# VHH binders against p49116, part 59

Target 1, 238 residues: p49116
Amino acid sequence: EGPLLSDTHVTFKLTMPSPMPEYLNVHYICESASRLLFLSMHWARSIPAFQALGQDCNTSLVRACWNELFTLGLAQCAQVMSLSTILAAIVNHLQNSIQEDKLSGDRIKQVMEHIWKLQEFCNSMAKLDIDGYEYAYLKAIVLFSPDHPGLTSTSQIEKFQEKAQMELQDYVQKTYSEDTYRLARILVRLPALRLMSSNITEELFFTGLIGNVSIDSIIPYILKMETAEYNGQITGAS

## First folded at step 4 (VHH)

Design n26 (framework vhh_7n9e_1)
Fold by ESMFold2-Fast, scan of step 4:
Order: C-alpha cells, then sequence, then structure tokens
Structure n26 (fold): chain B 238 residues (1-238), chain A 119 residues (1-119)
C-alpha cells in the first residue's frame, strides 16, 4: 500500500559517548559501536513492514544481516564517529600485538585485510556522496534479504526487498535526474558487504566487552527493548 | 566504583534448582540493563539472559529458555536468576553483568559464582 519507508526512517542520528578519552581505548570503541548497533536495530524495528513479519522472523533477519547494517551505519556515520581515528587506533593495537607475539601473523593479516575492505567500502560511499534517503533504502534492501537460510515468510520478505529497490530507483531517478548511471554505481557496492566477516567485525569493534559475548546472542534482547529506552539514548531515531 | 557481587552458587544434582543473586553498587541500578553470563570449563563466555531497566524486556539464550527466570529488584539494587531443571551442561561460573549505559551489551562483569551440576 503506502511507501516502505517514511521521512522518519531517513533520520539516522548517532550520539557519541562524551567526553572522548585522551587515548582511544577498547571501552570507548565498544561503547561507540554499541550505540551504532543499537541505533541500527531501533531503525529496523521502527519499519512497519519489518514489524508485520513477526518477532521470530525479525530476529532471524537481524541475526543474518546485522553486520551489513552495521557496516552501512559505519559508512553513513564515519565523520561523526571519526571512524578513521578509531581504525588507526585498532591498527596500532594490532601492530603492538605482533611485536609482543600475542597474536599469530595469520590472524593479524585477516583482521588487517578486513580493515582495508571496510576503509575501501566507506571511501567508495563517501566518493559517491550517498545521501540519507539512499542510505535508508540500502539498509532496507539488506534487511529484507530473502536468501538467508532458515527464514520463513521468504515471499513476503522478497516483496519488501523489491519494494525497497523500486522506491530507491524512483528516488534516485527523480532527485539525480541528470546522472543516468548513479543507481548502478550505488548498487554495485552492495555485494562487498557480504564479503565482510561478522566475527571480525565483533573482534574490531566489540572487544571492549569484559569477556566474550556474541552479538548474535544479544540481538533478541535489543529488539525487545522498550521505546522509552530508545528515546532516552537515541534522539531522532524512528 | 562499580561493584557486582554474585552469590547462590553451589553443587546440585541434575534436575535440581538454584537461585543466584547479584548485589550491585556504585551506579544507578534502575538506569541500566543487566545480564547473566556464564563460562563453562574449556569454553568462552556465553550470554545467558538479559533484563531491561524496567523489567519490560526480558530475553534468554535458547539453551536455558523455559528453565531459567531472570528478575530484578530495583529497590534493593539486586539481580536474580532462578535456575530450574539444571543439567550437567549448565555447570559454569555464572557472572552478573552491567550493561553499557542503557544498552544491553556487557560493560562490567562480576567475580562470578560457581554452579556445578552432577549427573
Amino acid sequence: as target 1 above (238 residues)
Amino acid sequence: DVQLVESGGGLVQAGGSLRLSCAASGFTFDDYGMYWGRQAPGKGREWVSGISWSSGSIAYASSVKGRFTISRDNAKNTLYLQMNNLKPEDTALYYCVKGYSSFPLGQYWGQGTQVTVSS
């Protein structure tokens, strides 16, 4: 019936922990990442189409795509987060781990390659000057992915993804009418999101947790949080 | 200074019950989500259950769903975990966990209380 997304779903405002510490540490990085993850899940939860799929399907979808949503959020919020500074701090810690023989060289190479892929993705989105509407629809396209194993309601999920694609096309054609190939340039960037490991994303951004807790394990809890908790933490979401 | 002090662990036979308590201090308890986590011998830390500041949102790991009940008493700054129908695979050190701000991710873990379930 109506549009998949409204103007309220375009608003995506990340509030960083304050004050920024004199030296970046794992706790500040984890808090910053946690706020972005929370904002991303609250954003998804606010979509009527997403709500209509039901709680079990919602949990399965977000478990499957949280890394893609999080990465799109990193790209969208790169300036607010000073993402380049965070990544530089992570790289310095990894280099120190090599020198102190705390981690294997193979592990460090995998993580460094992931950081390189993340930087390339964020740079490509910045170069394209992706706007808030485009980010919202790209997030919707990855959220409503019908091809993850174990999903029910796959036909309905596919219809929502197609609706997201159609509304993105309509928006780009009307807003960037002089740039005939803009949509194609944007869409060819999306497959890179599936090449990035969620396990390595957890290692990079969520290492500040005291002990190891899987993001996969906490997703159902985040999705069930009350609206009042979202309103207190993230102004401008939903 | 944040302090989380767990109690109530012990040795119990399979099918038995235990109630864990966590006394929290050094922060405004009513403002934060709280968790229980555990670490079994030879395994990493595992999330068990979570509860929002108001108790309006509660979640469980699939392995404990229907057997464990998380609750909190904000007037007493205390978190609880009622564990029923315990299994040998529930043997672990159980941790009380404070969330980041109001976010559900664990920021501070307590010292832990040992739960041992005999076959």
Scores: ipSAE 0.068, ipTM 0.486, lowest interface PAE 5.9, mean pLDDT 84

Design n27 (framework vhh_7n9e_1)
Fold by ESMFold2-Fast, scan of step 4:
Structure n27 (fold): chain B 238 residues (1-238), chain A 119 residues (1-119)
Amino acid sequence: as target 1 above (238 residues)
Amino acid sequence: DVQLVESGGGLVQAGGSLRLSCAASGFTFDDYGMYWGRQAPGKGREWVSGISWSSGSIAYASSVKGRFTISRDNAKNTLYLQMNNLKPEDTALYYCVKGYRSLPLGQYWGQGTQVTVSS
């Protein structure tokens, strides 16, 4: 059996919408976030082990972990996204909403706490200088999580997660041989991803979605997109 | 100058059928995903169906799956919604929606066409 991930799975290139508006708005933020989400799902769909689990299992896994994959993607692409600028614009909007009594104080506190947790996570990953191989394997560990309720084929999912962990260990020990505790520092960051609310992520980044449509409801649609349509969406190709 | 003009709504009895059309202009129709949304009296906007620029990807809300069929004719710049086995709860103003280069993001909404299903 070959490796879980190939070199092609290390490449994770986000193409931002252009031009960037002078003042950030809901549509620009939503388009940027949607491109990252599509890139993340296309990445997952390209893994042979993921394909081998079958369509129903694939949909269930992505529904369960999209927020964790998305957050890892935000951390990996923080520079190209100018994520700090996007978060500052969101904070400014929230401060204006407080002054105009448009949102409850409790809701604003929840959203601000989420932003602080997200920024702290991204800063931690940046300080560890996580490379492309490490991000690919962290995403694989998150994707092949066997402990989400309602999953079938949990034994196979667990084996793929263990394979991801072993291959990450081999990579880190070979590449960062003098840093004995690097793997442990990286892995202890992952539990924080499950504490982040997917509902708040939707509110911050996906407000431009039609009607009452949640990310959960569109995942099966995105996973069924043809490869050409997927590539056009994530690159912004004409 | 984006224009979306819906037609085909009306009054129909439960179990009946209607076909909605949307004539689009002011943009390159075959570059964008298109959607149908609806809004019932006193309720928020609800997504009904979506279709990619090539028709390669199609999705439906669970409430309409198996009863409604979305399609498009890129040569005619027209979006369609075939509605079968209509129920009273399908009563709503139905909107044609132009996507914003991402699925399912609504950039422009039409004027709407009223669909009323009697019991």
Scores: ipSAE 0.022, ipTM 0.446, lowest interface PAE 7.2, mean pLDDT 84

Design n28 (framework vhh_7n9e_1)
Fold by OpenDDE, second read of step 5:
Structure n28 (fold): chain B 238 residues (1-238), chain A 119 residues (1-119)
Amino acid sequence: as target 1 above (238 residues)
Amino acid sequence: DVQLVESGGGLVQAGGSLRLSCAASGFTFDDYGMYWGRQAPGKGREWVSGISWSSGSIAYASSVKGRFTISRDNAKNTLYLQMNNLKPEDTALYYCVKGYRYFPLGQYWGQGTQVTVSS
């Protein structure tokens, strides 16, 4: 069997909405996040191993890990997105809500902690100077996680995860031969993803686009949407 | 102003069929993805089906796949949902939803039409 990932899977280019508003509003944030989500999901479906699992299993995997994939995407695209500015804007909006007594003290704390975790994670990844190959393999490892409840074909998923891990190891050894512990430093970041609440992420980035509908429920649509459809819309070439 | 007006809901026996319609106005209909959502009693809103602006991309929730068919008539600014082999668990308020310009995700929601399926 060939490699799990090819060079085509290393490319992860996010196009931001244009023009950038003077003040980041909820729509800009949600649209930006939506683009990242679509990019992440379509990246996943471009992997032959992912396709081989079948639609039901594919959907289940993405439902289980979309928040982790999205978070990795945030880290990878942090500069292009001006993530710090986006997060600051979100905090600002949250403060307004606080002033209006729309949120409980406990919820505010939870949301603020989540934002902090997101920022810290992205900062930590930036400090490690993770490259495109490493991100691709990390995303694959997260995607092919067999430990989520309710998954079918767990043996095959595990095999794909192992393959991703092995290929990452080979890449790091080859590319960063002088840094013996780089692989370990990279992998040790993954547990932080599991600390992120998908519900809070959804509320922060997607409420403006999907309302009260869950990301979980729309994943089948995202996965079936043709890339050309939204790319054409983005470029005005529809 | 964006307006979405759903119709076609009602009471039907299990195994029956209904066709929902959504009349859209206040925006360029053929520029936007559209989809149906629903909310059952005591449950949150869930996505049911989506269709891109050109109908090139269509998808369904697993729970309705094979039974429901989404379509659109851009000339009439109308979204449709053909629901066949209805089940009691399909009982819900069904919403027509307008997406954003580049993403067919819920920007505007209609008032909804009630679908009740009796056993």
Scores: ipSAE 0.118, ipTM 0.575, lowest interface PAE 2.6, mean pLDDT 88
Fold by ESMFold2-Fast, scan of step 4:
Structure n28 (fold): chain B 238 residues (1-238), chain A 119 residues (1-119)
Amino acid sequence: as target 1 above (238 residues)
Amino acid sequence: DVQLVESGGGLVQAGGSLRLSCAASGFTFDDYGMYWGRQAPGKGREWVSGISWSSGSIAYASSVKGRFTISRDNAKNTLYLQMNNLKPEDTALYYCVKGYRYFPLGQYWGQGTQVTVSS
């Protein structure tokens, strides 16, 4: 009966590490990315529909879509993160790390292509001037994706995705009533998220992590945290 | 200097038990989450278990759940992994990992302790 998302789910406030160093380093980038990932997981956990799916199903959903949620978060928080400055620092580091052997060159090419795709995506979202409500519903649409392999409760997930789409449509029609094609312009941006490699996202933003530990392997840990301790992690309480 | 020193590994028969310890120094231990990871020869690194700063949140890889128990003693700056019902596939170099600030992902690998489980 109720809406899928409430006004509390529109709030997405990223607190950056302070102060910003004079020269960007791996520590600052990884800390910033970790904060955004944690905020994204906290956002998902706060949705009653997400909790209603049960732990096994909701964990599988986030494991499958964390990179899409993270990328949407990067676009939404691009200004507060100074994302363009972070990406420029990463590009500069990659240019300095270019090897003469073919295998190293191929990897650098893959990473550079990923950065270009990410920049294109963020630029598209900025040009469309996507607001906080639209971001919340786009995140809900990618979160409640019924088409990932191995999911249970697929019909329930599809129901929540359709509800997210309907509520986004209602919001856009009321808020941007004179732009009849705005919703279509927004939705056609989403398929690009599936083309972004989670492995390359890990390499770019989570370089300080345990080698070869995937983000999806730690997602169950984050999602199972007790609420008080989880909130302490987000607010910076030790 | 951050230092992590793992110990307690060794040779054990399938079905046996080992207790790993990690002595931490060079940082405020009770401000950070801690991890155990492992790496078998010729394989990638794999996370095994994680514990929050307060021990209020604990998680295990599905392959070890029900057999391994992670714990910490903040007064002694020590992380533990109790390993029961060991299987040959648990054979690996086990690493103690410091969390990244308030995030559970590790930034520092210790030098490791070898666990070998014979059939």
Scores: ipSAE 0.093, ipTM 0.464, lowest interface PAE 5.3, mean pLDDT 84

Design n29 (framework vhh_enristomig)
Fold by ESMFold2-Fast, scan of step 4:
Structure n29 (fold): chain B 238 residues (1-238), chain A 118 residues (1-118)
Amino acid sequence: as target 1 above (238 residues)
Amino acid sequence: EVQLLESGGGEVQPGGSLRLSCAASGFTFSYYDISWYRQAPGKQREWVSTIYSGGRTNYAESVKGRFTISRDNAKNTLYLQMSSLRAEDTAVYYCAAGFSEYLRPDYWGQGTLVTVKP
């Protein structure tokens, strides 16, 4: 009966670690990325439709889409994070650390190509001036993807995705009534999210905290986290 | 045949000092960025410090001013001089070699335990 998302789900506020260090390092990047990841998962957990699917389905959905969800969060919070500065510092470091061995050079080039794709995505979203409502519905479309292997309740997931798409359409047509093609320009950006490697995202943003463990492996624990413990992660208070 | 062997861990009282060493073999040590990571009981492994192939150093905020990373390329050895140790520094300390602290390390050591307790 009600809308898929409430105004509560449109609010997405990232609290950055303070202060930003003079020299960017893995700890600061991982802390910032972890806060964004926890914020993204808390956002997903707060959606009644998501809760209705049950714990096992919730875990499977987030495992399948965390990289897309995280990348949308990076784009949405790019200014708060000074993301362009972080990415430029990483690129500069990687260029200076390239080894004579070709395999090492190929790995570094692959990571730099990933950073360029990420920058392109964030720039495209910025140029479109994607608002908070649009980001919330794009994240919902990504979250309720019925096409990942191994999912149960796929018909219900598909219905929630269709509801997200319809509510996004209604919002855009009402709010940006003079821009007939805005929705199409927004939606054609989504496939790029699936071309970005979750393994490279882990290397870039989580290597200092999860060197031997994948994000995929910790997702069930984050989703089961108590609200107080969760709030400690996103604000830096334990 | 690549090996990283840590040593120098042990028990120390708060405010004390320890020097950790990491002996490397089987790769061209001087080309790699070499890092220290640590893992406290029940917690995620966290980055502590990196010394780059060019000699520049970087530190986690929690250890800045208390820990000093250094390397001896002729001896293929990495060091971590730890001073003003606190209870929260209690962890297994790992040596790691890679191309950048922003990428997953290629090589890991077995770890050495540091316990700070009265």
Scores: ipSAE 0.013, ipTM 0.443, lowest interface PAE 6.7, mean pLDDT 85

Design n3 (framework vhh_brivekimig_d4)
Fold by ESMFold2-Fast, scan of step 4:
Structure n3 (fold): chain B 238 residues (1-238), chain A 123 residues (1-123)
Amino acid sequence: as target 1 above (238 residues)
Amino acid sequence: EVQLVESGGGVVQPGGSLRLSCAASGFTFSDYYMSWVRQAPGKGPEWVSSISSSGSTILYADSVKGRFTISRDNSKNTLYLQMNSLRPEDTALYYCAKSGAPFEYLRGTMDVSSQGTLVTVSS
């Protein structure tokens, strides 16, 4: 039986919009976030095990976990994105909204707590020096989560998750043989992803969207995009 | 150089239908994503629908899903929007827009420089 992920699934390269504006704005942040979201969904779609579950299951899984995949992508691409600069710009935008009394104190607290949780997660991953193979398998573990409500084929999803966990274990034990507790340190970070609200992620990174478009509503269409259209979005290549 | 000319708007009663057209010139129409964007009186622009260069990928805003159908004819350099089951909330000036990259509309940076076509839904 072949491995769940191939070397092609380890490669995760985000191409940032160019040129970077002198002052960050909601449109640049939204474009950067959209490219990462598209890269993440294209990554998931390219996995043979994912394809084998069928389109309805694929859509349900990505709708349930896109925020977890996106957050792992933010952590993995934090340096390329200059994520700290983007988060500072988001905070500055929020402070302007506060001054205009456009947000309640409770909402402000909720959003700021989300930003702090995101920063802590990204810092923990950086401190652990998570490599490309580890990120690929962590993404696979969150993608193949059998415990989301409304899923069919949960037995098969669970088997793919277990396969991801086994292959991660084998990789870490072989590559980091002298660090007996590395796998445990990595895995205990994953539950934090489910504590972060997808609605708040959408508000922070996708405010540049025109109209009442939700990420949930566009997911099935993004998953059906041709490979050339994905490549154009994530690399800027024709 | 780039020219986009919308047409097909009018006054219709709730539950009625209209078909909008956008005639494109000055660029290779078949190479670009095309979108419909609307602006209601006193409100900001709202993205309605997008279609890929080949027509294989189609996206709709939740507010119009199941009621509107976007299509294109690359041989005629024309974009269409079939609007069914129209509601008073659909009253707006409708614009077509060219996207240089897939889902440029998601960034809120679509450049709509045409006159648009007015759709009014009222009894």
Scores: ipSAE 0.012, ipTM 0.382, lowest interface PAE 8.3, mean pLDDT 83

Design n30 (framework vhh_enristomig)
Fold by ESMFold2-Fast, scan of step 4:
Structure n30 (fold): chain B 238 residues (1-238), chain A 118 residues (1-118)
Amino acid sequence: as target 1 above (238 residues)
Amino acid sequence: EVQLLESGGGEVQPGGSLRLSCAASGFTFSYYDISWYRQAPGKQREWVSTIYSGGRTNYAESVKGRFTISRDNAKNTLYLQMSSLRAEDTAVYYCTAGWSEYLRPDYWGQGTLVTVKP
């Protein structure tokens, strides 16, 4: 039977491009975000339960939830990424654009609202002091979501989500036995992830992608990558 | 429609000077923060300098005091005046616009090669 996740799935280490430029720019942000996205997809594909669902189901699941996985990754890696600095730079750019009437105010307002939701989510996770095991299980809960439209094998997906929830409960109960309501505080944060637009996430973090490439379009290729090719993308060695 | 074209590269002696240009078209140039990047063989692309739409400038530590970025909004052109060139400045130089949903990522050109001779 075994657990849904092993200790290897708790390890989630983002390697940032180095050195960080003095002025943050779309290319540095895109490279950093791409590394996090690749790490997140590699994490998902390494789960035996995920592999057992088959290639078509795997692609559909990740297409449906990549923004939730990515956002959890941003929260988990916020300090490594200097995410607050990145968001502050984006906000400053947008505010200057509004002030000078350079861009549509309505569009900028939507993007600013998204940034505020993201900042609030990351702050709430930081306040809860979510640990590596908790992040791993939260990512598993969002990955194995049976309620996205168009999914097949929904019963099996639901089984894996329930297993993730049970194992998270067991972990929290044993590790944080003094905080009876910790699990509830953690789980009520998850619905906020679905309020964040994947299109706005793409605009903020993936504008530097070359050509007519959407995250949805590249997901099948990332999931099929060989380990060596994947490592090349993460380290920038290719 | 949207295009950025780099020019002005060449060979120069250590301590020499060179001026790069980037001609922009297909977007409202004055609205955007425009940057210079460089890439030496086998290395990752490195940020060099940015000039903001309002005229403020910023530079990578390695080029401060030696390079000057400027823009001509009437001509839709970005410049990089390079002085006191060193061997480590040898790279292909690229220009790019800052964050914008209105700028297409396919504007990356071939760049312009700068070679500082030993």
Scores: ipSAE 0.000, ipTM 0.119, lowest interface PAE 10.9, mean pLDDT 82

Design n4 (framework vhh_brivekimig_d4)
Fold by ESMFold2-Fast, scan of step 4:
Structure n4 (fold): chain B 238 residues (1-238), chain A 123 residues (1-123)
Amino acid sequence: as target 1 above (238 residues)
Amino acid sequence: EVQLVESGGGVVQPGGSLRLSCAASGFTFSDYYMSWVRQAPGKGPEWVSSISSSGSTILYADSVKGRFTISRDNSKNTLYLQMNSLRPEDTALYYCARTGSPYDIIKSGFDYSSQGTLVTVSS
């Protein structure tokens, strides 16, 4: 029937906490990341196809793909976030932790490898000059992934993913008609998102969360927020 | 002066039930999301459940889903947690928390009572 995504789904505006502190701290990083996560989940909730799958399916899909959506959001908003500055601060902290023997060398290696993979991904997207429409469809492709364990309605999810792929193809062919292989170059970037550990993403960006409260446990809460509350969180107006 | 007073804790055997209460004063209770947070011996705080100002939005941690029921009575400024099928791992000090908004959970912005109520599940 209608398109999977409308022009309203292309707009993705992150409002950063202000002012940026002189020295980056865990609270600023966590608040920045939380705003991006909220924006990403509000974006997903606004898609009629997503709403049509129902609350239980919506929760399962977002729990399975939040790290992929978040990483695409980091790449899309890298300049607004000053992501390179945030990552440099994290690296500096890890270097100090090595010298003070506060963390195991194996753990530091895993985290540094994750940061490298994240930087490589963001750099590849920047070099391809991915536009807002392309980001919206890439997010839709990862959101409507039918291959996560435990999902219901997998055939319907697959149909929505195929619709996202079709609409992306149509957009790229019309907008970048002279670049025959652009779509292939874009799509081949997506498998890298699944190589990044959600546990390490949580450690890097959400260290300010209390105790054993994980992103997986918070997702159902965010998805069931009242619209006014949700909008307040995204804009920082609350 | 915000006050949150928890009660209803005690010692119970595995499979038993307890009902916790939180009496709130010093703020407009009906305007706030309310949460239950617990802290097990030697561990950090763990979010358990939240309920919206009207009671229309309710969420549970996966570890308690199907066993615990959160509810509120805005006319009495009281928050409740009905705990069924209790397990030894539910042993913790339970805190009532005014959270402001769901965003406060992510920001580690719990505003909870220092008192708490102790729940011990042992044979």
Scores: ipSAE 0.010, ipTM 0.317, lowest interface PAE 9.6, mean pLDDT 82

Design n5 (framework vhh_brivekimig_d4)
Fold by ESMFold2-Fast, scan of step 4:
Structure n5 (fold): chain B 238 residues (1-238), chain A 123 residues (1-123)
Amino acid sequence: as target 1 above (238 residues)
Amino acid sequence: EVQLVESGGGVVQPGGSLRLSCAASGFTFSDYYMSWVRQAPGKGPEWVSSISSSGSTILYADSVKGRFTISRDNSKNTLYLQMNSLRPEDTALYYCAKEGLPYSLLRHGYDYSSQGTLVTVSS
């Protein structure tokens, strides 16, 4: 009945740990990525349609799409994160690992291909000058994906995805009326997100997590976190 | 003001069991996630297990899955860790922690004020 997203869902502000160290390390990268992941999950939790699906469905949806949401967040927050600097540091580390035979050539190739795909995606989004409303709806389209195996409320999820697509179309046609192909250019970028390996994303950005914990295992925990707890973790504020 | 008082540690043989307790005060216990964190000699803190405010969500580190059970009693403001099939590698100081999030773990900071309880697994 009402719109799927409100103006509060357009606001997506990442607060980075400060200051950036002189030499990037796994702690800084992981802390930055963790903040973005928490922000992304908190964003999803704030959507009334998402809440209406119920806890078990919410957990299943986020487990299925967290890598896609995270990658969209990386693209949206690329400047705030200095993502190009982080990726350059990782590439330099991988090049040094090749010279010292610390990692297999096949493994390095897989990771380099992933970084290339990520850079291509972020660059394409930057060139299109995707705005905050467009990012919010793209995240909603990804979140409400009915085609993941094991989902129980697929018809309702599909309706929410279609609602997100319709509202994005309405927004783009109204706001960018002179660019008749903008929506198509935006939407054809989404399939690339599913080609990104969640395992490689986890290795690149979350290798600094203590306790050998996987992102899949912490998702239910983060989704059930109260707003005050969430704010205490990422900002130390309210 | 936040007080966390752990108990139940001791010396046990490999394969033995211990039950740790944490008595919480100075905050509304039933509003917060609670965790167990351990620190082995010469190593940094390792997250062991977390439980949501209601007890409906429970997570374990892979190293303790199937052996340890976390639980809570909100009416008594008490957190528990049942440890079975103990191994020498489980030897550590065990801390009760308020908010055991991955972000908190990464920052090496936990909202706890106690000395922990020592668990030693040896002959």
Scores: ipSAE 0.000, ipTM 0.246, lowest interface PAE 10.7, mean pLDDT 82

Design n6 (framework vhh_brivekimig_d4)
Fold by ESMFold2-Fast, scan of step 4:
Structure n6 (fold): chain B 238 residues (1-238), chain A 120 residues (1-120)
Amino acid sequence: as target 1 above (238 residues)
Amino acid sequence: EVQLVESGGGVVQPGGSLRLSCAASGFTFSDYYMSWVRQAPGKGPEWVSSISSSGSTILYADSVKGRFTISRDNSKNTLYLQMNSLRPEDTALYYCATGPYELFRGQDYSSQGTLVTVSS
């Protein structure tokens, strides 16, 4: 029948908060990250296959994979975000916090390893020059992961994942016909996303959220948001 | 300009009830998610509840779930929070906010809020 993704699903435009402050702060980083998270969830909501799974399954899938979607979004939008500058600011903020708070060596090591893994992932995607179609299909493969604990519609989710994989293969083989091993080089990058802690991502990018709100708690809220309300959030319309 | 005016706070004993109101003006209230946020003395802001533009989607913080009820009247541009079974730890200045975007800005609320004190 129809393809899993349409050309509209390839468009992924992040609008950054403006103006950019002279010195990066936790609030600017949090707002930038929140806009990317909202864009990523809106992207997922727009997929007919995703809608067909129903609200409860949609919420469970996004709760399970938001960190993977967010990380792919960071890689895709790295230039728009000036991600290297944001990561440098996070490291500086973390170092200042450590000097005041004497955090354990194990925790420091864990956070720094996470930042290193994130940088390496984004660098690998940049070196491969992943295009918009490839990002769209990689996000779909991640979104339609049937192997997360607690999922109830696993057979249907698996079929959508397989469809995403097949369409990515067709696209890469036709578009990059001279590079026989490109698909393999792209796909071996995906397991690294599951090694990155969602809790550490939340600490690094979302500490500026007011109201002591966790990402897990806001996901069903964002997924049920009307399109006009969503557009207001990502543009800061009022 | 967006204006939010909270009211209905006061002093109550543990187990008591209060109903907060937020009168909104300067924007199309019926188009926006609305939220209640509270700030206890010496603590940062804590999100309490949110309600969608139509009222069909409602979320609560675990600390208030089953005790508080959020509602809205779009014809009156008013947001409500019915608070039952109040506890000393519910003592805070309560703010309404256009949401969820205001929750992500990480800024101080410009409105005065309404003070709720639960006397132990």
Scores: ipSAE 0.005, ipTM 0.254, lowest interface PAE 10.5, mean pLDDT 82

